# Designs tried in a protein design chat: VH-VL binders against q8ixk2r445to577. Part 243

Target 1, 133 residues: q8ixk2r445to577
Amino acid sequence: FFGMLQNKGLTDYCFDYNPPDENQIVGHQVILYLCHGMGQNQFFEYTSQKEIRYNTHQPEGCIAVEAGMDTLIMHLCEETAPENQKFILQEDGSLFHEQSKKCVQAARKESSDSFVPLLRDCTNSDHQKWFFK

## First folded at step 10 (VH-VL)

Design S51 (framework fv_retifanlimab)
Fold by ESMFold2-Fast, scan of step 10:
Formats: sequence, structure tokens, C-alpha cells
Structure S51 (fold): chain C 133 residues (1-133), chain A 121 residues (1-121), chain B 111 residues (1-111)
Amino acid sequence: as target 1 above (133 residues)
Amino acid sequence: QVQLVQSGAEVKKPGASVKVSCKASGYTFTSYWMNWVRQAPGQGLEWIGVIHPSDDETWLDQKFKDRVTITVDKSTSTAYMELSSLRSEDTAVYYCTREGKYYLSYAMDYWGQGTLVTVSS
Amino acid sequence: EIVLTQSPATLSLSPGERATLSCRASQSVSYYDISYMNWFQQKPGQPPKLLIHDASNRATGVPSRFSGSGSGTDFTLTISSLEPEDFAVYFCQQSYSTPYTFGGGTKVEIK
């Protein structure tokens, strides 16, 4: 699938990656922002290896979660996807992170007014339901 | 001001279909989810489903999946709920209601006046 | 589906008294610091009116005598001092998961 990865519960918001430094494409947190459909910062690819790719520049970025963390960050994609970069988009719209056995949820970052995708225990909440648009 | 105006009362025979309309005004129709909820006489509220007018994405309670169709007409800012194979148990007031947007949540903030659908032989 | 149980079914009180209404969910409807529980007021012949969203936030125009509290599975709606216009049926509703579900309602009636 390709497109904007939109939240069912927080319907105006999409996965967004817009680091301030053009020379450092990876290492920053993925956020949620108003869906605009105009730019590379909201365009993602879901691959057969269960990766969520940001392919604005070379080398391509892949969303990952570091061990013990709940935030989604941009890593470099690898020829064989490591476990921390694998997300299963399930029939019900849940985005299941295989390594942690948790689901991606639209949430507020602690001490922040911004919305971010975070790993949480899997539930049937619409804030854990995602679709490509 | 936000307003939701529904079509008038209907009397139907068992086995028939009914289509209720809900005309929205006072806000950007394509930016908010529209829910349908019913209430049988003297009973509680029962959620039927929801549609987003921007892309017609629809979620229904499984109980209604085979009998309910929810649609929208963007040009007239109108939502529709069609219920087929009517039974006497479908006699209820049917409401359309908009989901207002709050921090990380939604709540049904504006409601139509309701449409009484009576199913009798 | 998430089942919501409201108690009592009927609450008979006089104007000026405090009303306390309970809603219990069959599973948690809270995540992060948000509780996806809403309260509605309904008067005969009228549609429901939103009173409280996200457990404790009053909707626009709702008097301060109405307050909501709770998290997880246990929620309460309190009316600090009943006014004549407050005698109505009150419903809780969860927006945590579809299908959305409502409690059976608590009727607040004049004693």
C-alpha cells in the first residue's frame, strides 16, 4: 500500500515525518499532523516485508521502535528488515509491532501538545485503527 | 450555527425499506463523522453506524450490517440511512448526530430532531 | 462489545438535592490520560444533549453543577444541586471502541 497513513479515531491526522535537518533524514520521531496530501512528509509505503517506508531521499528510511521504548523513530532501511521495523497491518486496521507485541496508537506525547503515534497494549480503540488513503 | 434537519415520520409495512435523510448546515460537512443512533419507544439508545463524508468510509454495528446502508450526498450536505427488511422491532426514533472533535477524542455534540419510523402490519 | 451498566435505574429526589449517577463498563475505556466516556441528558420528546465528554469535561453551555469523574471501568455523573430542568434521563456512552455503546439510562425524577 502507498499513501497517507491516517488514524480512524483521530480522523484529521496522518503519520508525518518532517525533521528540521535535511542532511539528517533518520533519527527523529514520527509525529501525527493534519492530513494535507501535498508532500513527501506524509507519504509512506507499506511493504511486503511489513515495513513502513519513508522514501523521500536515498537511502530510504524505515519506521522502527527501539527496545524498551514506545516512540516510533526513523531508521535506515536494511536489505532484510530487522524485527524492530516490522509492523503488521491487520484486518481490523490495527498496526501490530511484532517485536514488542504492542499496537500503534494515536496519543499525546508526555509534556507535549503534539499528537504522536506510540506503542500501547493492543485494544479495539479507534485510536489504534489505521488505513492508507 | 450547526443544524441537523431530518426527514419526516414514516409508516412502513414489515419487509419494506425506509430511507431517512439528515441535512447538515453551519459547518464543513466533509470534515466530521456522522453517526446514526436509534431509540425504540421507552427504551435506550442503540448505535447503528457512522460515515465520514470525505471518503464514504463506513463502520456499522454487526447487528445491522446486512440491512443498513449509510450514504452521503456532498453536494447537498445530506446523510442518508436506509434500513431494509423492516420488522416490528425496528419501530424507533432514528437520529443522525455529528461527532465533535476534542483532544484525542470524539463526542456526539449535535443531534437531529429525530425521525419516527413505525413498522406495523 | 463493551457493556455499560448504569445504576440506579431510577433516582427519586427533590429540587436542591445532590444526584450521583454511576456507569460501569465491562472493560476499561481509558488509555493514556484520556477516558472515552461521555454523558448525555434526554428530556421527553427531545434528542439527547451532550453534557460531559471524556469523563470530566463539560460541554459548551453546560452548567457548573454538572460534573463527571472516574477512569478505567467506573464513572460517575454528579449534579450538585438539582434544578427543576434537571429531571430527565441520563445516559453514559463509550467512544473507546466500535460499536459505540450506551448505558441503559438513569431516570432522575421528582420525589
Scores: ipSAE 0.007, ipTM 0.571, lowest interface PAE 10.9, mean pLDDT 86

Design S52 (framework fv_retifanlimab)
Fold by ESMFold2-Fast, scan of step 10:
Structure S52 (fold): chain C 133 residues (1-133), chain A 121 residues (1-121), chain B 111 residues (1-111)
Amino acid sequence: as target 1 above (133 residues)
Amino acid sequence: QVQLVQSGAEVKKPGASVKVSCKASGYTFTSYWMNWVRQAPGQGLEWIGVIHPSDSDTWLDQKFKDRVTITVDKSTSTAYMELSSLRSEDTAVYYCTREGKYYLSYAMDYWGQGTLVTVSS
Amino acid sequence: EIVLTQSPATLSLSPGERATLSCRASQSVSYYDISYMNWFQQKPGQPPKLLIHDASNRATGVPSRFSGSGSGTDFTLTISSLEPEDFAVYFCQQSYSTPYTFGGGTKVEIK
């Protein structure tokens, strides 16, 4: 799938990656921002290897979660997807993170960005349900 | 017709706890964030925190973090705010308020009538 | 925490006059083309009522004489021609980040 990855519960918010330096596209946190449909920073690809890729630039960026952490960060994609970069988009819309066995949830954060995706214990909350527009 | 109906006024002694209720009707309770805001005489409005009733995800102002608990009862569409270790400066009208969903933002669109909590010795 | 400063504290005017209320944030409350600034009206003994959301959008049922403007750190609420029912206290509020914060309020009173 390609498109904007939108939250079902936090209506009108989408995955957004706005790197502070266009030359350095990895290493920063993925945020949630109001869906604007204008392109690149909200355009993601869900791959057959269960990766969420950022706009497919070379080297390609893949969303990952470091061990023991709950924030989603942009990492370099690998030839074979590592476990920390695998997210199963389930039929009910949940994004299940393989390595941690947790689900991606839209959440509030004390920062300049009001909302961020975080790993949380899996629930039936609409804040944990995602779909591509 | 959206309505938020709060519990009645309370008078408490310093050191006690108070629990204010807010019963929602006229909309899907589990689909909207519920905020708690207070207003002391002369101080204006002060945000306490917010909860999402679907999963009880809660965010509090740090100054209230160790004294406030916000909870919900989905079966009765009721939100609760409990404030412990009361001081005289906690005397205020406490409001529950829903965050309405707009195309580009969220805003507190419906408010309860308020609950006056008086803390006096 | 983002501090909101409202000015003036009190605005004494007559019906029919224009009211201009200011709200200044200690840091930007805008992200891209969205400004997370809201305005509320409060009358004695009543809860606040939402007037403006997203800096410039009127809430349902709010008369056209109310308008909001601004971005970044500087915001304005304008009442083009005061009606008797408009004499009240007005608060700005940012929803850019938690904790949400309110300005100290501007009281619009009859001269």
Scores: ipSAE 0.011, ipTM 0.653, lowest interface PAE 8.3, mean pLDDT 86

Design S53 (framework fv_retifanlimab)
Fold by ESMFold2-Fast, scan of step 10:
Structure S53 (fold): chain C 133 residues (1-133), chain A 121 residues (1-121), chain B 111 residues (1-111)
Amino acid sequence: as target 1 above (133 residues)
Amino acid sequence: QVQLVQSGAEVKKPGASVKVSCKASGYTFTSYWMNWVRQAPGQGLEWIGVIHPSDSYTWLDQKFKDRVTITVDKSTSTAYMELSSLRSEDTAVYYCTREGKYYLSYAMDYWGQGTLVTVSS
Amino acid sequence: EIVLTQSPATLSLSPGERATLSCRASQSVSYYDISYMNWFQQKPGQPPKLLIHDASNRATGVPSRFSGSGSGTDFTLTISSLEPEDFAVYFCQQSYSTPYTFGGGTKVEIK
């Protein structure tokens, strides 16, 4: 699966990765932003190893969640995907993070209209349903 | 102006299949979710499923998943709902309806005129 | 699935009176400041027409006498002063989670 990873519940919001330094692609948080349809910072690949890869820049990044955290951070992809980089895209559209047993949810910051994907207890909410466009 | 025009009424025998079409015009077809909803005579509304025309991504109500297929033809801006293994309780008016976009939500803002499917004999 | 219960099933009123329709969800349909509850009006032989989206926002062209309120599990549609064309069936519908579900409807009929 390739493309812009869009949320079913939020109108036209997509996974977006916009690192502040083009020379350091890893270590920053993945955000949600209005889908622009141009790929670029919103273009991701879901792989057979259950990775969500960011191939727009090199070296390639893979989305990960550190133990005990709930934010999605860009890490370097490894030869064998570590558990913290594995997301199961289920038939209902949920992204299940194997290490934590939690689901990726579109989350709003209380004091702003900024949105980020966060790990939350799995529910049947459309805010936890994702699809590639 | 947004228009959703559905195919005409159908009369089917139990065990048959029916395919209802919904031709969209007046907006960018591939940018909006399309829902299918039915209503049995004198009854309430029942959601069947939804498709996004750009990638054909679908969600169906579990009770229909084994019998319903929702598809689109982007070249003609037409959505289709096919229901197989028809039973008398499938007699209903079937609607296609677009999900309009709002700041952080969707709502079914335009509806087709409805297609009556009668299952009898 | 989320079950929506509308009450009353039938509301018999005269033109000029206020109508208050209730919809209760089996679980919260709110996400932060947004409540994913919509209201539709249906007249015989016609498809439903969107009246209110996101609990309280009137759809384009809907008269100001229609208002929606509520959050969480309890929602209300109010028609401040019934006009002859308002006698119809009203359905609530949640868009919080697929499968989307509708309430059983409230018929507003002339007394």
Scores: ipSAE 0.068, ipTM 0.721, lowest interface PAE 6.0, mean pLDDT 88

Design S54 (framework fv_retifanlimab)
Fold by ESMFold2-Fast, scan of step 10:
Structure S54 (fold): chain C 133 residues (1-133), chain A 121 residues (1-121), chain B 111 residues (1-111)
Amino acid sequence: as target 1 above (133 residues)
Amino acid sequence: QVQLVQSGAEVKKPGASVKVSCKASGYTFTSYWMNWVRQAPGQGLEWIGVIHPSDSSTWLDQKFKDRVTITVDKSTSTAYMELSSLRSEDTAVYYCTREGKYYLSYAMDYWGQGTLVTVSS
Amino acid sequence: EIVLTQSPATLSLSPGERATLSCRASQSVSYYDISYMNWFQQKPGQPPKLLIHDASNRATGVPSRFSGSGSGTDFTLTISSLEPEDFAVYFCQQSYSTPYTFGGGTKVEIK
């Protein structure tokens, strides 16, 4: 699957990655932003290795969650996907992070009106349901 | 002016399938979710499912999962709900309804006139 | 699924009186400061009409006598002074989680 990864519960919000420097695509948090329908910084690929890839710029980035953390951070993709980069897109639309056994949820960033994807206990909420558009 | 126009009443025998259409006009069809809701005579409202016409992403109530198929035809701005293996308990008025967009939420803002489906032998 | 319980089932009132309708959810339908509760009015032979979205916001063209309030699990629809056209069935509906669910309805009938 590939395209804009949209949240079912949070109207018109998509995975978005806008690196501060186009020549350095790693190390920053993935955010949620209004879906613009143009691809670009909202275009992601879900791979057979269960990765969520950002391949708009070279080198390719892969979304990861570090041990003990709940934020989704852009890392460099590896030849064999490490466990912290594996997300199972389930039939109900949930993105299950295998290593932590948690689900990706659209959540409000603390102290702001901005939204970000975060790992939370799986609850079957529409804020944990995602689809490629 | 937003309008949702549904197909006419249907009478079906138990075990048959019915396909109800909902033609949308007055807005960009591919930008809004379309829900299907039914109401048995004299009863309350029961949600069946929802589809996004841009990519046919669909969420259904589990009680209908094995019998209902929701589809769209973008060229005619028409949504369809097909219910198979009909039972007498499926006798109801079936509505299509658009989800209007509000601040961080959706609400069913426009409704079709309804299609009465009667299941009898 | 989220179960919505409306009370009373029937409310018998006269024009000019205040109507207060309750809707309780089996779990919270609020997310931060957003409450995903909607209210609909339905008259015989007609489809439902949206009155209130997000617990307290009136839909376009809905008279100011209609107001919604509440958060979490407890929600109220108030009609401050009933007009003849307000005698109808009212349904609450949650859009917090699929499957979307409706309350059983409150019938507001003329006394």
Scores: ipSAE 0.162, ipTM 0.771, lowest interface PAE 4.8, mean pLDDT 89

Design S55 (framework fv_retifanlimab)
Fold by ESMFold2-Fast, scan of step 10:
Structure S55 (fold): chain C 133 residues (1-133), chain A 121 residues (1-121), chain B 111 residues (1-111)
Amino acid sequence: as target 1 above (133 residues)
Amino acid sequence: QVQLVQSGAEVKKPGASVKVSCKASGYTFTDYWMNWVRQAPGQGLEWIGVIHPSDSETWLDQKFKDRVTITVDKSTSTAYMELSSLRSEDTAVYYCTREGKYYLSYAMDYWGQGTLVTVSS
Amino acid sequence: EIVLTQSPATLSLSPGERATLSCRASQSVSYYDISYMNWFQQKPGQPPKLLIHDASNRATGVPSRFSGSGSGTDFTLTISSLEPEDFAVYFCQQSYSTPYTFGGGTKVEIK
């Protein structure tokens, strides 16, 4: 799968990575932004290692969740995907983060009024359903 | 055209509850956050909370969390704000307002006409 | 919570004059290159109307005489040449963090 990773419940919003410094592509939070048909900062790949790769910049970034955290941040991809970078995209559209036993949900960022993907207890909410466009 | 139509004015006694409705039309109701904001006579604006109609995810100002319930009815594209244990200080015009979507942010782009709630003994 | 302070409280001007309204936040409301500051206009008996979102972007249908600027903690709304319909109360509002907060308002009144 590759393309824009769009939310079913928040239908105008896609995964987006827009680092504030082009020379520092890792360490920042993944956000949700209005889907545009142009790829670029919204172009991701779901790999056979269960990674969500950010393919717009080099070196490639991989989405990760640090232990005890609920935010998705950009890390450097590794030759063998570490457990914190593995997400199971299920048939119903859920993104299950196996290490934490939680699902990725489109949510309002508590400390900022932007939308962000966060780890939450798995539910049947459309805000936890994702698809590649 | 986007429209938000609110229920009519209410007069309540202290200790009562009030439920204000906001009927949306002209857009997909489940795609936008709906805010509630109040304004006491001659005073400024005070944010109460916000709900997403698709799953009823709600965020409230801590000042209101014990007294406010925000709900939606998707079949009628209507949002509701219920405020309990009313005090005279709750006398205000209550507005519903939709959040438009922008780069990394939201802004309240369409507003209801307002509902005056008067609390008096 | 983020406190917004607007100044002046009242601005008395004549049609054709330039109005400059200030809004200061108790902490930065910027993240990345975006400043989460919005401006609203309110006339008596009416709901607020969105004028500017994200510090400097005019909302749909808002005349070009309205402009917003600023970042971090200091923001300005400018009306380059006042028209009769511009005499109103103006509120700034931050959407950086919940709870959302509004400034106390600046009343632009006719001299």
Scores: ipSAE 0.007, ipTM 0.595, lowest interface PAE 10.8, mean pLDDT 86

Design S56 (framework fv_retifanlimab)
Fold by ESMFold2-Fast, scan of step 10:
Structure S56 (fold): chain C 133 residues (1-133), chain A 121 residues (1-121), chain B 111 residues (1-111)
Amino acid sequence: as target 1 above (133 residues)
Amino acid sequence: QVQLVQSGAEVKKPGASVKVSCKASGYTFTNYWMNWVRQAPGQGLEWIGVIHPSDSETWLDQKFKDRVTITVDKSTSTAYMELSSLRSEDTAVYYCTREGKYYLSYAMDYWGQGTLVTVSS
Amino acid sequence: EIVLTQSPATLSLSPGERATLSCRASQSVSYYDISYMNWFQQKPGQPPKLLIHDASNRATGVPSRFSGSGSGTDFTLTISSLEPEDFAVYFCQQSYSTPYTFGGGTKVEIK
């Protein structure tokens, strides 16, 4: 699977990665933004190693969740995917983060009108259902 | 004006399949989800599934997953719902309905006229 | 799946009276300040018509006498003063989670 990773519950919101400094492409939080249909900063690849890759830059980025955190951040891809970078895209559309046993949910960023993907207890909410566009 | 026009009534025997069509006009077909909902005579509404015409992404109610196929033909702006292995319990009016887009939600804002499918031996 | 329970099953009222219809969800259908509850009106021989989306927002062309309220698991549709054309069946529907589900309906009939 590859393309724009869109949320079923939020109208037209997609995974988006736009770091403020091109010299620091890793370590920043993945956000959700209105899908523009043009790929670019919203283009991701789901790999056979269960990674969500951002491969428009060298070195390639892989979405990860640090221990004790619920935010999705960009990290360097490894030759063998570490457990914190593995997400299982299930038939029901959920993105199950294998290491934490939690699901990726479209969530409002605290004290703002912006949205971000966060790890939350798995539910059958459409806000936890994702598909490639 | 937005319009959804469905195919005509069908009478089928148990075990047969039925394919209902829904032709959309008056809007950009590929920009809106299309739902299928049924209603048994005198009863409530039951959601079957939804498809996005741009890429054929589909979400189905689990109880229909093995018997229902939803497809689209972008060239004719037509959605189809095919239900196989028909039982008498499948007798219902079948509706196609578009999901209108709102700030952070969707709602079924336009509906087809309905297609009565009767399953009897 | 999310089960929606509508009450009462039937409301027998006269034109000019206020109608209050209830819909209860088996789990919350709210996400932050947004409640994914919709209301539809259906008349015999016709498809359902959208009245209210997101619990409290009237659909285009819907008269102001219709209002929706509620959050979490408890929702209400109110018709402030019934007109003859308002005697119909009303369904609530959640769009919080697929499969989408509908309530059993409340029939508003002439007394």
Scores: ipSAE 0.241, ipTM 0.790, lowest interface PAE 3.9, mean pLDDT 90

Design S57 (framework fv_retifanlimab)
Fold by ESMFold2-Fast, scan of step 10:
Structure S57 (fold): chain C 133 residues (1-133), chain A 121 residues (1-121), chain B 111 residues (1-111)
Amino acid sequence: as target 1 above (133 residues)
Amino acid sequence: QVQLVQSGAEVKKPGASVKVSCKASGYTFTTYWMNWVRQAPGQGLEWIGVIHPSDSETWLDQKFKDRVTITVDKSTSTAYMELSSLRSEDTAVYYCTREGKYYLSYAMDYWGQGTLVTVSS
Amino acid sequence: EIVLTQSPATLSLSPGERATLSCRASQSVSYYDISYMNWFQQKPGQPPKLLIHDASNRATGVPSRFSGSGSGTDFTLTISSLEPEDFAVYFCQQSYSTPYTFGGGTKVEIK
């Protein structure tokens, strides 16, 4: 699949990655932002290796979770997907992170009205359900 | 003015299929999710599923997933719900209903008039 | 999956009286400061009508005598002074998790 990765529960919010500049595409947190339908910073590819790839800039990035963390950050893709970059998009819409055994949830960034995807214990919440648009 | 107009009453035999239509007007059809909800006579409301008309993304209650197909025709702003392998307990009024958008949520803000489907031998 | 329990099943009141209807969820339906609980009114032969969305917000055109409150698992719909047209069945509904679910309804009847 490829396209905009939208949250079922958080009205019209999509995965979004806006690196500081085109020469520094890795190391920053993935965020959630209002879906704009234009691709660009919201365009992702889900691969057969269970990666979520950022296709807008080169080199391509792969979403990962660092050990002990719950935030999704952009890493360089590897020839063989490491465990921290594997997400299973399940039939119920959940994005299951194999290494941590947690699910990706739309979450409020601290006390702000900004939103980010975070790893949380898996629940049946629509805030943990995702689909490509 | 938002309107949802559903097809007329149906009488079906057990084992048959029924396809109910819901024609939307007064808003941009492809912008809002469309739900299907049923109500057996004298009973409560039961959610069947929802579709987004822009790309046909569909979410269904697992109880119905093997018997229900929800589709849309964007050219006529019409949503359809088809229920197969009908049983007597499927006798109900079937409603289509739009999800209005709010800050961080959806709510079923406009409803069709309902379509009575009677399943009897 | 989320079970909504409404109480009482029937509420017999006279015009001018206050009605208080309860809806309890089997798990929290709140996400930060938003509670995904909606209330609908249904009259015989008619489709449901949205009254309250997100626990406490009145839908467009709904009279001020209707108010909603609550968070987490415990929600209340209040009608401050019943008018003749308010005698109907009221349903709560959660939009926190698909499949969406409805409570069994509370019938507000005369007397």
Scores: ipSAE 0.482, ipTM 0.861, lowest interface PAE 2.4, mean pLDDT 91

Design S58 (framework fv_retifanlimab)
Fold by ESMFold2-Fast, scan of step 10:
Structure S58 (fold): chain C 133 residues (1-133), chain A 121 residues (1-121), chain B 111 residues (1-111)
Amino acid sequence: as target 1 above (133 residues)
Amino acid sequence: QVQLVQSGAEVKKPGASVKVSCKASGYTFTSYYMNWVRQAPGQGLEWIGVIHPSDSETWLDQKFKDRVTITVDKSTSTAYMELSSLRSEDTAVYYCTREGKYYLSYAMDYWGQGTLVTVSS
Amino acid sequence: EIVLTQSPATLSLSPGERATLSCRASQSVSYYDISYMNWFQQKPGQPPKLLIHDASNRATGVPSRFSGSGSGTDFTLTISSLEPEDFAVYFCQQSYSTPYTFGGGTKVEIK
């Protein structure tokens, strides 16, 4: 799958990655923003290795969750994908993070008025359901 | 000094097509969504659709999908809305409008002057 | 689609009076404390003008007598003291979900 990764509950919001410096692609949090289809910061590839790749810039970035954290951070893709970079997209739209056994949920960022994807206990909430557009 | 300048009024017969233009200036054309909205005489506002000029991705209200085409010409910073198979009910003022960017949202912050399209036999 | 209902359809007031305009959505247009409701002013022969974005934020250049409030499904536009130039039609519009939709409008008229 390749496209904009949109939330079912926040109908107009998509995964978005907009690092402050194009020369430093990694280390920043993935956010949610109104889907605009510009192709540069909202297009992701879901791979057969269960990675969510950001390939707008080179080198390619892969979404990861660090141990003990609940935020999705951009990391460099590795030849052998580490467990913290593997997400299972289920038939019901749930995006299951294998290492933590939690699901990605659209949520409000604690220290601002923005939305971000966060790991939460898996529920049947539409805010935990995602699809490629 | 953002400006959106639309083409002049059109009078068309039922079954014809009309193509309205909207020339943008005063900002980076490819960085902002462009919406099309219409208003029948004495009536409310009706959203038609939106295009992003950077990649020409277009989203339309289902009521218009079979009759409306929205396009852009990046070289002239101009957006176009073409409506085919015109009916008398399509008589309206058609507006182009830019979506301004806010921290978590978009809002239609600048509007063209409007183009009156009259459909009569 | 999300249906927006504005009331009253017409509000007849004199300069200096307070105007309160209502807009109700058929479903919530809020997520947490962010509400995707905008307000526009339209005068005869002119395009709409953005007054309020995201329920309560005044657009650049809009006088302080205009204020917006509300969340969920119930929103209000208030003009604290009407000036002659404020007699116009006012529309609410949701940007929560496409297709974008507008209310039917409230006409604020003199007398």
Scores: ipSAE 0.008, ipTM 0.571, lowest interface PAE 9.6, mean pLDDT 86

Design S59 (framework fv_retifanlimab)
Fold by ESMFold2-Fast, scan of step 10:
Structure S59 (fold): chain C 133 residues (1-133), chain A 121 residues (1-121), chain B 111 residues (1-111)
Amino acid sequence: as target 1 above (133 residues)
Amino acid sequence: QVQLVQSGAEVKKPGASVKVSCKASGYTFTSYWMNWVRQAPGQGLEWIGEIHPSDSETWLDQKFKDRVTITVDKSTSTAYMELSSLRSEDTAVYYCTREGKYYLSYAMDYWGQGTLVTVSS
Amino acid sequence: EIVLTQSPATLSLSPGERATLSCRASQSVSYYDISYMNWFQQKPGQPPKLLIHDASNRATGVPSRFSGSGSGTDFTLTISSLEPEDFAVYFCQQSYSTPYTFGGGTKVEIK
């Protein structure tokens, strides 16, 4: 699958990656932003290795969650996907992070009107359901 | 003005299939989710599923997954709901309804007139 | 799935009286400051009509006598002064999680 990764519950919001420095593409948090339909910062690929890839710039980025954290950050993709970069897109629309046994949820960033994807205990909430558009 | 016009009443035998249509007008068909909801005589409303006409993304209630197919024809701004392997308990009025967009949410703002499907031997 | 329980099943009232209808969800249908609870009115032989979206916002063209309130699991629809055309069945509906679900309905009938 490829395209814009949209949240079912947080209506018009999509995965978005907008690093502040184009010379340092990795290490920043993935955010949610209004879906604009133009690809670019919102274009992702779901691979057979269960990665969510960001290929707008070189080198390619892969979404990861560091041990003990709940935020999604951009890392460099590796030839063999490490466990922290694997997300299982399930039939019910959930993105299951097997290493942590948690699901990706659309959540409000603390003390702001901004939204971000975070790892949370799995529920049937539409805020944990995702689809490519 | 927004209008949803559904196909006419159907009488089917157990084991048959039925395909109900819903023709939309008065808005951009590909910009809004279309829902299907049914109501059995003397019972409440039951959500069947929804489709987004832009790319045919569909979400269904698991109860209907094996028997329901929802499709759209963009050229005619028409949504379809096909229910197979009909049983007597499928006798109901079937509605199509558009999800209107509000701040951070959607709600079913316009409804078709309903299509009565009667399943009898 | 989220179960919605409406009470009472029937309200028998006269025109001019206040109607208070309750809807309880089996789990919270609120997310931050948004409550994904909608209210519909249905008259015999007609499709449902949207009255309230997001717990408290009146839909376009809905008279001011209709108001919604609540958050989390407990929600209320109030009709401040019943008009003859308000005697109908009212359903609550959650859009927090698919499958979307409806309450069993409250019938508001003339006493």
Scores: ipSAE 0.515, ipTM 0.864, lowest interface PAE 2.6, mean pLDDT 91

